# VH-VL binders against q9umr5: the designs that were tried, part 284

Target 1, 268 residues: q9umr5
Amino acid sequence: SYKPVIVVHGLFDSSYSFRHLLEYINETHPGTVVTVLDLFDGRESLRPLWEQVQGFREAVVPIMAKAPQGVHLICYSQGGLVCRALLSVMDDHNVDSFISLSSPQMGQYGDTDYLKWLFPTSMRSNLYRICYSPWGQEFSICNYWHDPHHDDLYLNASSFLALINGERDHPNATVWRKNFLRVGHLVLIGGPDDGVITPWQSSFFGFYDANETVLEMEEQLVYLRDSFGLKTLLARGAIVRCPMAGISHTAWHSNRTLYETCIEPWLS

## First folded at step 11 (VH-VL)

Design yb17 (framework fv_nofazinlimab)
Fold by ESMFold2-Fast, scan of step 11:
Structure yb17 (fold): chain C 268 residues (1-268), chain A 122 residues (1-122), chain B 112 residues (1-112)
Amino acid sequence: as target 1 above (268 residues)
Amino acid sequence: QVQLVQSGAEVKKPGSSVKVSCKASGGTFSDYAISWVRQAPGQGLEYLGYIIPIFGTANYNEKFKGRVTITADKSTSTAYMELSSLRSEDTAVYYCARWEYDILTGYSFDYWGQGTMVTVSS
Amino acid sequence: DVVMTQSPLSLPVTLGQPASISCRSSQSLVWSHGNTFLNWFQQRPGQSPRRLIYKVSNRDSGVPDRFSGSGSGTDFTLKISRVEAEDVGVYYCMQGTHEPYTFGQGTKLEIK
């Protein structure tokens, strides 16, 4: 009678990446119904995050409806941002544990091979020129691009992350906060050896200031103003932080020690 | 150093469809949107729509929804505009143009094709 | 849709004299923190349009300094300080702030 688990993958990813995770869950919680959503796979993961949220919403509604005692979400990398928005737009979700595997919750500011594939001449210092245009916001990776040297452009142009983080005002903010606060546990996982998520503390709601000094979650205006409920969740004892060194970005879903330490305890 | 080369002139009957091509050379085809703009003889410019080649997704001016289809073939760096249910008022020069979205250098059509005359007559 | 209105529609001008074209939008073209996506295009007879000005006042590469753009909000102007014979053609303003993107009716610059 374990709660069903829904898995949401990341950028240029698919359900295949989670074969080891499924094995671990089957070993420790036999009989768990695990659904890895095969939506927005590969190139389709580049579609705007709001479009992905709509598609994943359609897929999770029947799963949640069939599980009156609740479900768990395991959301990897970019998928963690999709899950953040899902929990805010769904006024009837019954998610118990939301497990975020190395997701850039405060955004991304770092050069990666994915960016070089899409924008070969760009560097992290000049990507804001493309990402903060309406055209750039048609790419998922630009939806969470957070240049700490152009925070004014980020706040004005981000069609996704700045809105779900409450960094820019939105008419639905109060409802989104109420919906997000329905979650039982917010389990944040990440680490210094990830190599892709920059800064790695973004997975824990930390981020760069204008001098590229990392400020942790409790120093963020998003937390201090309780814009979408982080301060309330922390006070409620509902936020779990599980940092682990020695794990690269593509290994979060296939490391047994990580699973036993950070994921297994939150699968009821 | 971007050049857009369009297919040749077309003469079509009312009720038929036309498909115009736009081949891009120089630069990275996937880094920009390709837009289509038409101009009837002696008239002004009218925007039809665009495509983002990396996704294959297009967005259209409401006036042309249901009649216009814009596609792209990344392997040949070619965008296409197909207009169906042709009427005499569709007689125009059809231009493809690259849509520049770099916020610092502009937000408009930076490079244009040479144009393709489409004549609709009975 | 944003309506772009140009005036005059016909602009006869003497060689060497200044010329000015007005463009008015039905709503504000300010998009983000000082960015206003108002562009000016020139179309010479039988040729494709060529961008002259982007973001209200910035000249494109190769555009002579006698062309200048100005304005804010909903009111914009293209000015040619000294008209030359090669400047004959139709000039269009265009907004890139709101979809669908729209053009003015065009202003035909003629030498009198």
Scores: ipSAE 0.040, ipTM 0.575, lowest interface PAE 6.6, mean pLDDT 89

Design yb18 (framework fv_nofazinlimab)
Fold by ESMFold2-Fast, scan of step 11:
Structure yb18 (fold): chain C 268 residues (1-268), chain A 123 residues (1-123), chain B 112 residues (1-112)
Amino acid sequence: as target 1 above (268 residues)
Amino acid sequence: QVQLVQSGAEVKKPGSSVKVSCKASGGTFSDYAISWVRQAPGQGLEYLGYIIPIFGTANYNEKFKGRVTITADKSTSTAYMELSSLRSEDTAVYYCARGDYYDILTGYYFDYWGQGTMVTVSS
Amino acid sequence: DVVMTQSPLSLPVTLGQPASISCRSSQSLVWSHGNTFLNWFQQRPGQSPRRLIYKVSNRDSGVPDRFSGSGSGTDFTLKISRVEAEDVGVYYCMQGTHEPYTFGQGTKLEIK
């Protein structure tokens, strides 16, 4: 009777990370069919995001087709960007709740452990040289690297984020916006103690200006222009913001209080 | 110099579990992934999974899903591989190796290996 | 899973002669432009494996110049220009492009 739930993991992750989340769902919504997609696990999560979108699309089509009442998406970290693009490219998705768990929706700009580990000799200030090259755009992390000091390079070189945010024109932009707007609820989750997503407000469509001052969603050009439907969704009452302090990046899918407060209400 | 030092040999009964340790020294534990690979006597190498200690993120070869658990203790710079429901086919030398994703630009996969831990599952 | 096939499986070589080991993958190992995650390892009797080559053709630190790697896509080769006694052991190719990571079945290099 409950709508099926599809889970999309993050960078260097796999379905195993969601064992606690599955326990919580089973306790509060017994009988829910939960599918954690085992695609692009581990190192494969570094593949270009458009490749991941295509693979996840092929996996979710039969699940959505068998659920005429709709499905819910829970998409963690980088997976939230995959899900955003998925909802834009699918002409016939039937997603009710899209639950974004600490995903860098406006991009990433920080010397986080992921970046230090992948590029140990690089600083956030010079990563744009690598990420905005054709070679760098073959890696998922560079697809959403958003250097606020090199906006011109980001707009011209980003093969993924700038396009799905409508910051650079694309022939499919109108269709992508129409498709995304079919979502029932956009549930945004994140918090100041995440430690990886930088700025953490990126999970709520906030981001740095050129002075590294965070501007919230309503001050972003993508919102003001309604480039992919954020302003329309907010006007419909379809955007839910659920910030929570005290949760580190790897704990969003395993904290019971977070689940009860931010996720459970949206799993009808 | 970077070194990975593993725990000593184990002899186990079928149906039991084993937990092998891998202590890293000479580098920063948080800079590296620690992978686990096994080798049955006279056979080739078989990948089990890895952990990125700083994140607590672990990924497993589907063949071992449900039986293998890889963990890390950052305070002691030690990674662990626990294999449950042991069978005679699990008799092998178990290796830890670092550098799995140390630097994607250089491709430093498995650049340093532990000495190996013999796990024997018998009668 | 990606299947890695090595040939030959047994390689007897006379000291000072060249040796060559082939490795074929069931799928392309190309990740991005100019970047292919194919590695070669050496395992000497009673020892842990040691990486010789990473990303097709890059020699690891301390690996003698007599070892070289080449190839692209699905076909790869490890060459030893002149075999020395210390080279006895089993050689494995390994792909890191697709998870789970997979190894070839190994090539046993023997002297004489």
Scores: ipSAE 0.065, ipTM 0.620, lowest interface PAE 5.8, mean pLDDT 89

Design yb19 (framework fv_nofazinlimab)
Fold by ESMFold2-Fast, scan of step 11:
Structure yb19 (fold): chain C 268 residues (1-268), chain A 122 residues (1-122), chain B 112 residues (1-112)
Amino acid sequence: as target 1 above (268 residues)
Amino acid sequence: QVQLVQSGAEVKKPGSSVKVSCKASGGTFSDYAISWVRQAPGQGLEYLGYIIPIFGTANYNEKFKGRVTITADKSTSTAYMELSSLRSEDTAVYYCARLGYDPLFGSYFDYWGQGTMVTVSS
Amino acid sequence: DVVMTQSPLSLPVTLGQPASISCRSSQSLVWSHGNTFLNWFQQRPGQSPRRLIYKVSNRDSGVPDRFSGSGSGTDFTLKISRVEAEDVGVYYCMQGTHEPYTFGQGTKLEIK
């Protein structure tokens, strides 16, 4: 009787990372059909996000079609951006709870071990030279790189994030907004000890201004202009914010207290 | 120069598990991934999976998912590959190999261990 | 899984003559804007594999210039301009574009 749950993983990830999450769901909601999508695993997670959206779309269509009461999405890290785009491009989705698990919803501007591994000579201050090229936009991580010191380049060159956030115009923006607004609940999860998502408030639609001062969701132009429906969802009572300290980036899907506090209440 | 040194040969019974080690030296262990590739006697190369120690992530060939576990101990610069529910078909030389990074997406198998013979027999 | 098909599987060659090995993939190996992750490995008898070529045409450090790689999309070639005695062994192509990473069957190069 519980709604099916679809899980979308993050960068360099696979379904095996979610074995603890599946255990928790089985304990609290026995009989729930949980599908962890094994697409774009490992290095394939670096493929352009629009390509990933297409592949995940093909996988979720039959799952949603078989669940007339609706489905829940749990989307981790980079996967939260894939799910943002899925909800916008699908005019027939039946998602009840979209649970965004430490995802960089306003983008990433951090000098993390991920970045150093991929671009060992780069610092966060100079990565814009690579990411805001057509070549760089063929990497998923560059699709959500948001340099607050080069916002003009981000707005002009981002082939993914600036478009789904309505920060740059797109012919489909009105339809994408309408589709996204079909979601029942937007559950945002993240925290200050994540260590990868920078700023961590990106998971809650906050982000740096040009002075690297974090402005929260309600101060963002995308919220104020209601570009894809955040202001409408908040007015509807459909946005849930669940920050938790003490959780590192790779532990969001394996912490029982987090599951019980932030995820379990939104699985019906 | 990076060197990978593997543990010695193993003889195991069907249904048991084997754990092979790969100790890295030269360079920073956390700067690259360690992969595992096997070769059955007289056969070609077959990829099992890899671990990226700095991300805490391991990724597996679907054929072995559920049977293979790859771990790393950063304090000893050692990666491990454990394969469970052993069958005679698992008899092979098991190699560790570096997945080093290049500025784009990493280098594939640029340095290899010497190999570890695992024999599965009753 | 991407299937990698090599030909020939057995390659007897006269010392000092050129040799060529073909490798074909069941899917395109192009990632983006010319990035193609096709690699070539050499395995001498009793030794671990050694990478010769990465990204279609780039030689690894210490690899003689008589080895060259070429190709695009799904069709790739490893060429040895002048075979030396030390080149005896099995040669494998390998794709790193799609997971799981896959290898060709191997081509055994031997002196006639």
Scores: ipSAE 0.169, ipTM 0.649, lowest interface PAE 5.1, mean pLDDT 90

Design yb2 (framework fv_nofazinlimab)
Fold by ESMFold2-Fast, scan of step 11:
Parts: C-alpha cells; sequence; structure tokens
Structure yb2 (fold): chain C 268 residues (1-268), chain A 122 residues (1-122), chain B 112 residues (1-112)
C-alpha cells in the first residue's frame, strides 16, 4: 500500500484548490489516503506562521502515528514554509517525501496581486517599513518578506524565515537541524512563469543579492554553513530539483504534466 | 494632521454592553492601526487591544478576551470598541490611539482621541 | 506580561530645577536591529495622554528639548532639565516590544 499524503495549502487558499491533485493521485496510486488539512483557510492564512505551524502540528501528529511506514507531505506556496518548520520542530516526524510546490524558501521580494490587494499604495521597495515591524510580523506574508536591500533588517526582524533558515541564531537550531535531516527526500518544484514567487528561484533556495542578481542555493551562506542541513541532504542525494516553465502560481496543483514529472515519482 | 474623535459619554447598568466609536480624520485610515486604552478614575493606563483596518485583524489583551470586540469600518474611517458583561470595575475613560506601521515614525500611540467616559452603575 | 516599574511615583520639584523619572522593565525591551520600543507619555490634568519620547530617546515634534530620554535593555530614564509650570501632570513609561503592551504606574510631577 502507498504511504498517506498530507497536503498543506497556501495564502488565501482552501482544500478545494487540490481537487485535481487528488484525482491525479487516485489515478496513479489508487488507495492512497490523502488528507488536505482544512486549517487557516482564506483570510486565516494571514495568521503568523508560527501559529499556523502549531495548528498544523496538532493535526499531523495523529496521521503520522497511524502510518508507521511513513507519510508524504505536499505543501503549496506559503504552505511549504509551514512544512519546513514542521519538519524542524517535530522530534518524531516520519516524513519520507517533502514535496514543496513553488514555495518561497529563501523569501519573497516582488510586486504581486496579493501585495497590491493588501498594500495598494506600497511598492516592494518600501514594504520593509511595514513588514519588519513587530506589527508586520503578525502577518504570514511578512514572516517571509526578504528585502535584499535591507538584509540587516530582515536578519534581525524576521520572526520566522531567518530563524528556520538558520540565518539568525536560535537556541533550538541544533535540534531543528537534526529533526529536518530525518526527511527522506526534499523535492523542490517551481518555475520562471509562476508570476507570484519573486525571485522564482526562491523555490530552489536561490535568492537576490544586494544588486538583485540571483545567487543559487550552493552560493548561499545557509547552504555553505549547512545551517539546517541542505548541504548534508544534497550530499546524501536527497534533494530533487524539478523546475518547469509555463506554469502560473495557481496551476502547480492542477497541471497533469507537472504532477507526472515532479510529484508522482516521489509518492511511494 | 490626523485627529481622532470619539463618541460621547455613556452610563450603563451592570451586565449590559457599550460600544464606543473613534473616527479618524486626516491621513489614510488604512496606513495605521487603532488601539484602545482605558483609565479608571485616579488610576493608570490599561491596554485593551488594537485593530489593523487594512487587514480587519484585531488583537486583544488576554484579560479582556471574550468581552471585548474591536472592529473597523474603512468607508467611514471609524474604529469601534465594544465591551460586554459590564461591571462596576469597567468604569473608566476609554481612549483610542493611533499606531503607524512604519518603523521610521516611532510606531505606538502618536495621536490620541479625547476619551469617552463610561460609567457602570446600578 | 512585562511589568513596568516607575520610581518615584510622586515627584515634587522646585520650579526651574531638574527632574528625573526612572522606569524598569521585567524583560529586555530590545526587539530588532537596535529598536527598543520604550515610550514616555505626559498626561496633564483633564487631558488625554501625549507622547513625548519614542524609541527610548527620540522626541516627538513640538516637544521641548528640555525633555530627554535615555537607557537600554531594562533600565530607562526620562529627564527634564528645567521644570516649568506647564510640566505638571502624570508621566508614564510604556513598552511596545512585547504583547500585551504595558504601562508603568505613573509618576505625578507637581511643583513644590
Amino acid sequence: as target 1 above (268 residues)
Amino acid sequence: QVQLVQSGAEVKKPGSSVKVSCKASGGTFSDYAISWVRQAPGQGLEYLGYIIPIFGTANYNEKFKGRVTITADKSTSTAYMELSSLRSEDTAVYYCARTQYDILTGYYFDYWGQGTMVTVSS
Amino acid sequence: DVVMTQSPLSLPVTLGQPASISCRSSQSLVWSHGNTFLNWFQQRPGQSPRRLIYKVSNRDSGVPDRFSGSGSGTDFTLKISRVEAEDVGVYYCMQGTHEPYTFGQGTKLEIK
């Protein structure tokens, strides 16, 4: 039998968004138990990411306990960051494949429809003034806002992303690294036509330097210092990179070719 | 200049509820948060909670959770604080105050309303 | 909750002399990138509070330069270099670093 699959949605999302993904899984791996977590839906997805991590942790514990052979995670957009933290804070997770669908793993720095809706008069260049306040850190999107022109503020103010990426010290960092390293496979998916995740290479742990030149994962201090285990995972052969062009942000969970190429092979 | 203008004094019986308004003028209402602070006669200042109008998100001091509700109407640039299950100990002047999101402008409580006296008596 | 402790609670001052108010927090108020959210407010009799100082030492527009704030971590001071009659009122320190936001008990400054 196939390992159960747990799905974690993204910003302003709900379980309904994954109906096509569920159909694909049922076609290729019939009998798979798929649980799409109905937590922090819609506007609740704006809640602080650490609050979301606690809620999803409580939901995931009984599912993992019933599956001694292990489980798979499919985590979309912002949900990929929730799953990153889950894997670090859970001392006893049994996740085999962690499949990250276009998640801003190194952060977000771009003018998108979500940003325009929330902050109509703000540009990406001035959003740091809101996001790096204690007030801004009460909103999920600001927890992973990474302004490359104010990296000092990001490193000191981020209550979530800088900590889980090991870019700022935390007392639990050693335990978080140990826990994260238990994952079987880290499957990274994203692409240049996403249109929301900026830079799109953030889904692969790449990010802008101060000149807005993208540096890939292997050039990041987080990787070089092995802060939470990326270098160890890559050396173990546990990181899978699956970039695909032609897919917009809201289509990653409903594209059959993407599913067959990037997701299906990792659902044992 | 931003001004915060509050509704008039209220006299309430124990067990009832009160809803105080705070209308902002000047500036863009969505660019700042509104907090509520109270002061019992002859006592110090006590924080109740805040609302961020652009998100519609409110946060409350745990002491008042379950009894306080803070809301905002962007179309009228007005924030509201409703306190239920009133007791004599809730007799106080209730203030609204502005906080800017911007880290460069000092954040907390830069402009205050004139205060609304709420008296709870039998 | 962070406890803010002011001393003295009653401060009689001779007109033209300096005055000093201390404020201590039960936890560090340093948040990020040097930001310490310690504020000072003045409340004149019958009036709303007015912010004098934000982020430890920054004076609000229109606040006379005889008012100054200093301190770090958990220990903070508000100083008035020359007390004037208009300075009568209650002074509060307030922290915005930790939820819920908390105020000191207040220091009543009066002319003797």
Scores: ipSAE 0.020, ipTM 0.531, lowest interface PAE 6.0, mean pLDDT 89

Design yb20 (framework fv_nofazinlimab)
Fold by ESMFold2-Fast, scan of step 11:
Structure yb20 (fold): chain C 268 residues (1-268), chain A 123 residues (1-123), chain B 112 residues (1-112)
Amino acid sequence: as target 1 above (268 residues)
Amino acid sequence: QVQLVQSGAEVKKPGSSVKVSCKASGGTFSDYAISWVRQAPGQGLEYLGYIIPIFGTANYNEKFKGRVTITADKSTSTAYMELSSLRSEDTAVYYCARSPYDYIFGSYYMDVWGQGTMVTVSS
Amino acid sequence: DVVMTQSPLSLPVTLGQPASISCRSSQSLVWSHGNTFLNWFQQRPGQSPRRLIYKVSNRDSGVPDRFSGSGSGTDFTLKISRVEAEDVGVYYCMQGTHEPYTFGQGTKLEIK
């Protein structure tokens, strides 16, 4: 039978966004137990990512314990970062496929509707002043704000992303790497027409250099140093890249072609 | 400046569904959230859910989850609340309300309300 | 769900006298970043609700200064310094900190 699927939503989101995804899974893998976690919905999605990781961890433990054959994670947008941290902090996870749906894995640097709604007079060039303060780091969006023009501030102030990427030292780094490497498959999904995730290649561990030129995963220091296991996973054949054009940020979980091409093959 | 205008009264049979519209005028439709609240005759206010058009996301009061659907059409600046499997207890005035942009976390505090739509469920 | 309890539920007041309505929440309404999403609404007979106060003490535009809000944590108060005839209606407190948003039962203000 099929392994259970756990779904983690994104910023300002809830389980309702995944109704089409659930229909697709039911059609292709009937009998699959799918749990969409209704935690940190709506405005609660702005809470610090480490707080969200703790809450989701408590929710997934009993699900994983009940499924000794393993589980799959489908983690959308900001939820993909939550799942990254879950895989690192859990020394007993049994995740087979970790499917990251358009998540800013190397961070975010864009003037998007999210930024304008929360900080109307802020531009991406100025947000570092808020985000890289202790107060700013109490907001989830600031936890993965990655200003390529203020990398020194990012490395010093980021309480979440710089730590899980191994860009700044942490006592638990070796254990987090070992835990993350237990994952069966890392399935990365994203595309140029997303419109929110900036740069969109962040979903594939690519990111801007100081000149705003995108460097792919294999050129990143975190990959070259194998800080949390990306180089090891790639060598193992465990990383799947599935880019698709023509999909906007809110449509990744409701596009049938995307599902059939990028998600369905990994739901054993 | 912003005004919300709702569709007219509806009379429905038990088991049917109703879809109420809420059209915004003045201001940018995408800059705020739209919430839905109902009030049964002689009773207090009860929250149903909201939608944030710029993100395309909706959230619902668990009591109504599975039978309430809130959508938005940005091209017509109109939000919709659809309630299915109607019961006599669903007889109420249904209000839409907007929450304006707030730089310290936006909003869920309903500063402008529609005129209300009476939905009567009778056999 | 957060339970919002108003007191009194019926408030007969003499014109020109002050009126006070209490609202208590079953858990703290302080958001993790210091914001407290407690709001007060007025509903006059046959009309839509109208927001009077947001974030505990901020008066909405066009709301007379005789209306004031105060409180913190779980205890909140709406005060009318001198009641006028047009103030007749039902007053609701509402919390927006915890989802689902919840309203108090309503306080009916009437002239004696």
Scores: ipSAE 0.098, ipTM 0.650, lowest interface PAE 5.7, mean pLDDT 89

Design yb21 (framework fv_nofazinlimab)
Fold by ESMFold2-Fast, scan of step 11:
Structure yb21 (fold): chain C 268 residues (1-268), chain A 122 residues (1-122), chain B 112 residues (1-112)
Amino acid sequence: as target 1 above (268 residues)
Amino acid sequence: QVQLVQSGAEVKKPGSSVKVSCKASGGTFSDYAISWVRQAPGQGLEYLGYIIPIFGTANYNEKFKGRVTITADKSTSTAYMELSSLRSEDTAVYYCARVSYPDFLSGYFDYWGQGTMVTVSS
Amino acid sequence: DVVMTQSPLSLPVTLGQPASISCRSSQSLVWSHGNTFLNWFQQRPGQSPRRLIYKVSNRDSGVPDRFSGSGSGTDFTLKISRVEAEDVGVYYCMQGTHEPYTFGQGTKLEIK
């Protein structure tokens, strides 16, 4: 009897993207109840992340209640940040494995086709002017825009990522940390050929310093301060890092080798 | 200057499938989302779905989920809409329409193709 | 799904007179900071639809200023200040705030 799996999609995405993932799970763990949450699809994925967290929270409560042995989360791209917040705001979650599939856990700072499509006259160097405005923070992608050259603006303006990472003070920080630490395993997946998540090491809690040199998780202030429990989880043996080269951003949920190596072992 | 040119009329049998093309010219094809809308004779407009080529993603109206597939070929600047398990009530003019970016600001269906009549009859 | 309701469905009008079409949504179309994704389309007989108005009140390039859109929340109006012969056709409101995108039933504007 396998624990149920809840899938949370990414930016401009829907349940259709996960058809291969569902096939893989059915082959290796037959009988698993998999629920792909069909909320905030397409353009609705641009709505503020706290609004998405509230909607997904309402959807996952009855699923978790029906599974006293626990559930697994598979959260793709932007969806990984939604799941990060869910684990912090839910004081009764029973998540065993949280599988973060190429999610920008420390934020995004890159000139990608996504940026050009959403803000065609902006470059990564000047997007901070839009994203760190009140208007910009009404868009999900700006909620995790992290300009390493304007870290002071990021800390003051980010209504989402800076708060869930404990980079800015919040009254609920202690409770959020306690709730997050209830997770059984934090499985981090990503790779250098993703092409969208920039830097790709953001999927592993690494990020740019002011010179755009990537510092890994253990060198981040968030980790060193243990702001939401990363250091505690690592000491507990609960963090799994599974990098894989050769996989583009839209292929993480449809690569069999990745599934067998990084996902399958955590779907007890 | 953007123009959408669709494939010609089709007559299909019940239970078969149809694939309609929409070739984009002018601008950069990958910078646009392409939506599909149909209109049964004498009736209103009904949305089927869209594809955003640069994201590699398609989204469908739940009413057609499992029967409609929307794809894009960037090398030919062509979007396709395939509808399977055809019924007589699928007889309609099928339109492709552009969603310019960013779609959340003003881009909804600003340019339309000429339409493709699909007739389902025995 | 958001239901879009238009009235009237049939609109006979005399040349040179004003015309007005109402559109009501089953839930609010307001997004962040008052951005409301309510569009109006015109379909002349035998032609593809053409967008006239986007985001409630913004006219597309080439659309005459006798066409205007207004409204907020759930209630919207398309007005034609002086109907001309070329305005004959079916007019549709459309919401793009919530997926799936939905259209009104259409209003057929005819000259009396």
Scores: ipSAE 0.031, ipTM 0.589, lowest interface PAE 6.4, mean pLDDT 89

Design yb22 (framework fv_nofazinlimab)
Fold by ESMFold2-Fast, scan of step 11:
Structure yb22 (fold): chain C 268 residues (1-268), chain A 122 residues (1-122), chain B 112 residues (1-112)
Amino acid sequence: as target 1 above (268 residues)
Amino acid sequence: QVQLVQSGAEVKKPGSSVKVSCKASGGTFSDYAISWVRQAPGQGLEYLGYIIPIFGTANYNEKFKGRVTITADKSTSTAYMELSSLRSEDTAVYYCAREIYDLFSGEYFDLWGQGTMVTVSS
Amino acid sequence: DVVMTQSPLSLPVTLGQPASISCRSSQSLVWSHGNTFLNWFQQRPGQSPRRLIYKVSNRDSGVPDRFSGSGSGTDFTLKISRVEAEDVGVYYCMQGTHEPYTFGQGTKLEIK
């Protein structure tokens, strides 16, 4: 009798990262049908996010159609942005809980080993030169690169995040907002020890201003303008914030305490 | 110069599991991914999966899904491949190989371990 | 999964003569940014595989220039311009464009 759960993985990831999550769900909600989508695995996770959204959309339609009582989404890291777009572009989604596991909802601006691995000659201060080119926007990670010192370039060049967050105008913005607002619960999970998502508050719609001071969700222009429905969802009591310290980026889907505290309550 | 050194030969019974190690030296362990490839006696090469230590992410060939687990221990610069529910058909030399991966290029398997013979017999 | 098909599977060749191995993929190996991740490996008896060619035509350091790779899309060739005795072994093509990575069946090169 539990609603089906659809899981969307992150950058360079696959369904195997979620074996512990599946065990936890089976223990607390036995009989739950969990589908971990094996699309855009590994290297293919670098493909443009709009391409990934289209592929995941095709995969989730039959799952949602079979579950008239609704489904839950658990979306990890980059996958949380894919799920943001799915909820906006699907006129008929029936998602109850959207559980975002440490996803850079306002973007990424970090000088980490992660960045150095993908861009070995780049620093966070100069990555905007690559990411905000048409060539760079053909890579998923550049679709959510958000340099707070070049916000004008981000707003003009971002082919994905600036559009889905309503930071730049799009013909479909009104429909996307209406669709997103159908979600039952937006469950935001993240924490200071993640080590990859920078700033970690991006998982909660907080982000750097031009001086690299973190401004929380309620101080963001997208919230104040209610560009895609955050203010409406918060007023409705539909936003859940679940920060947890001591969890590294690759451990969100395999920590039992995190699961019991932040995920389990939303899988009815 | 980076070297990949694998654990020694194993003889296992059907239904058991085996865990093969691959220790890397030189450079930062997190600078590259480690892939696993096997070769049955007298046969070709078959890809099992990989791990990227900095992401903690592993991806596997669907053929081995549910039986193979690849992990890494950064403190010892060692990657592991564990294969469960062993069958006689799993008898093979198991290789680890380095993958240098960035946004601009994929450098696949430029460096290989010496191989670990796993024999599955009663 | 991408199927890699090699021909011939057995290649007897006379010392000093050229040799050619074909590799065909069931899908295009072109990455969306123009790179084609097609690699060639050599395996001598009792040894680990050694990469000879990466990205279709780039020769690894230390690999003799008698080895060359060519091709595009789904059709690739490894050529040895003048076979030497040390070239005996099994040659594999491998694609890294699509996951899972897949290998051809292998071509056994032997001296006649």
Scores: ipSAE 0.157, ipTM 0.676, lowest interface PAE 4.8, mean pLDDT 90

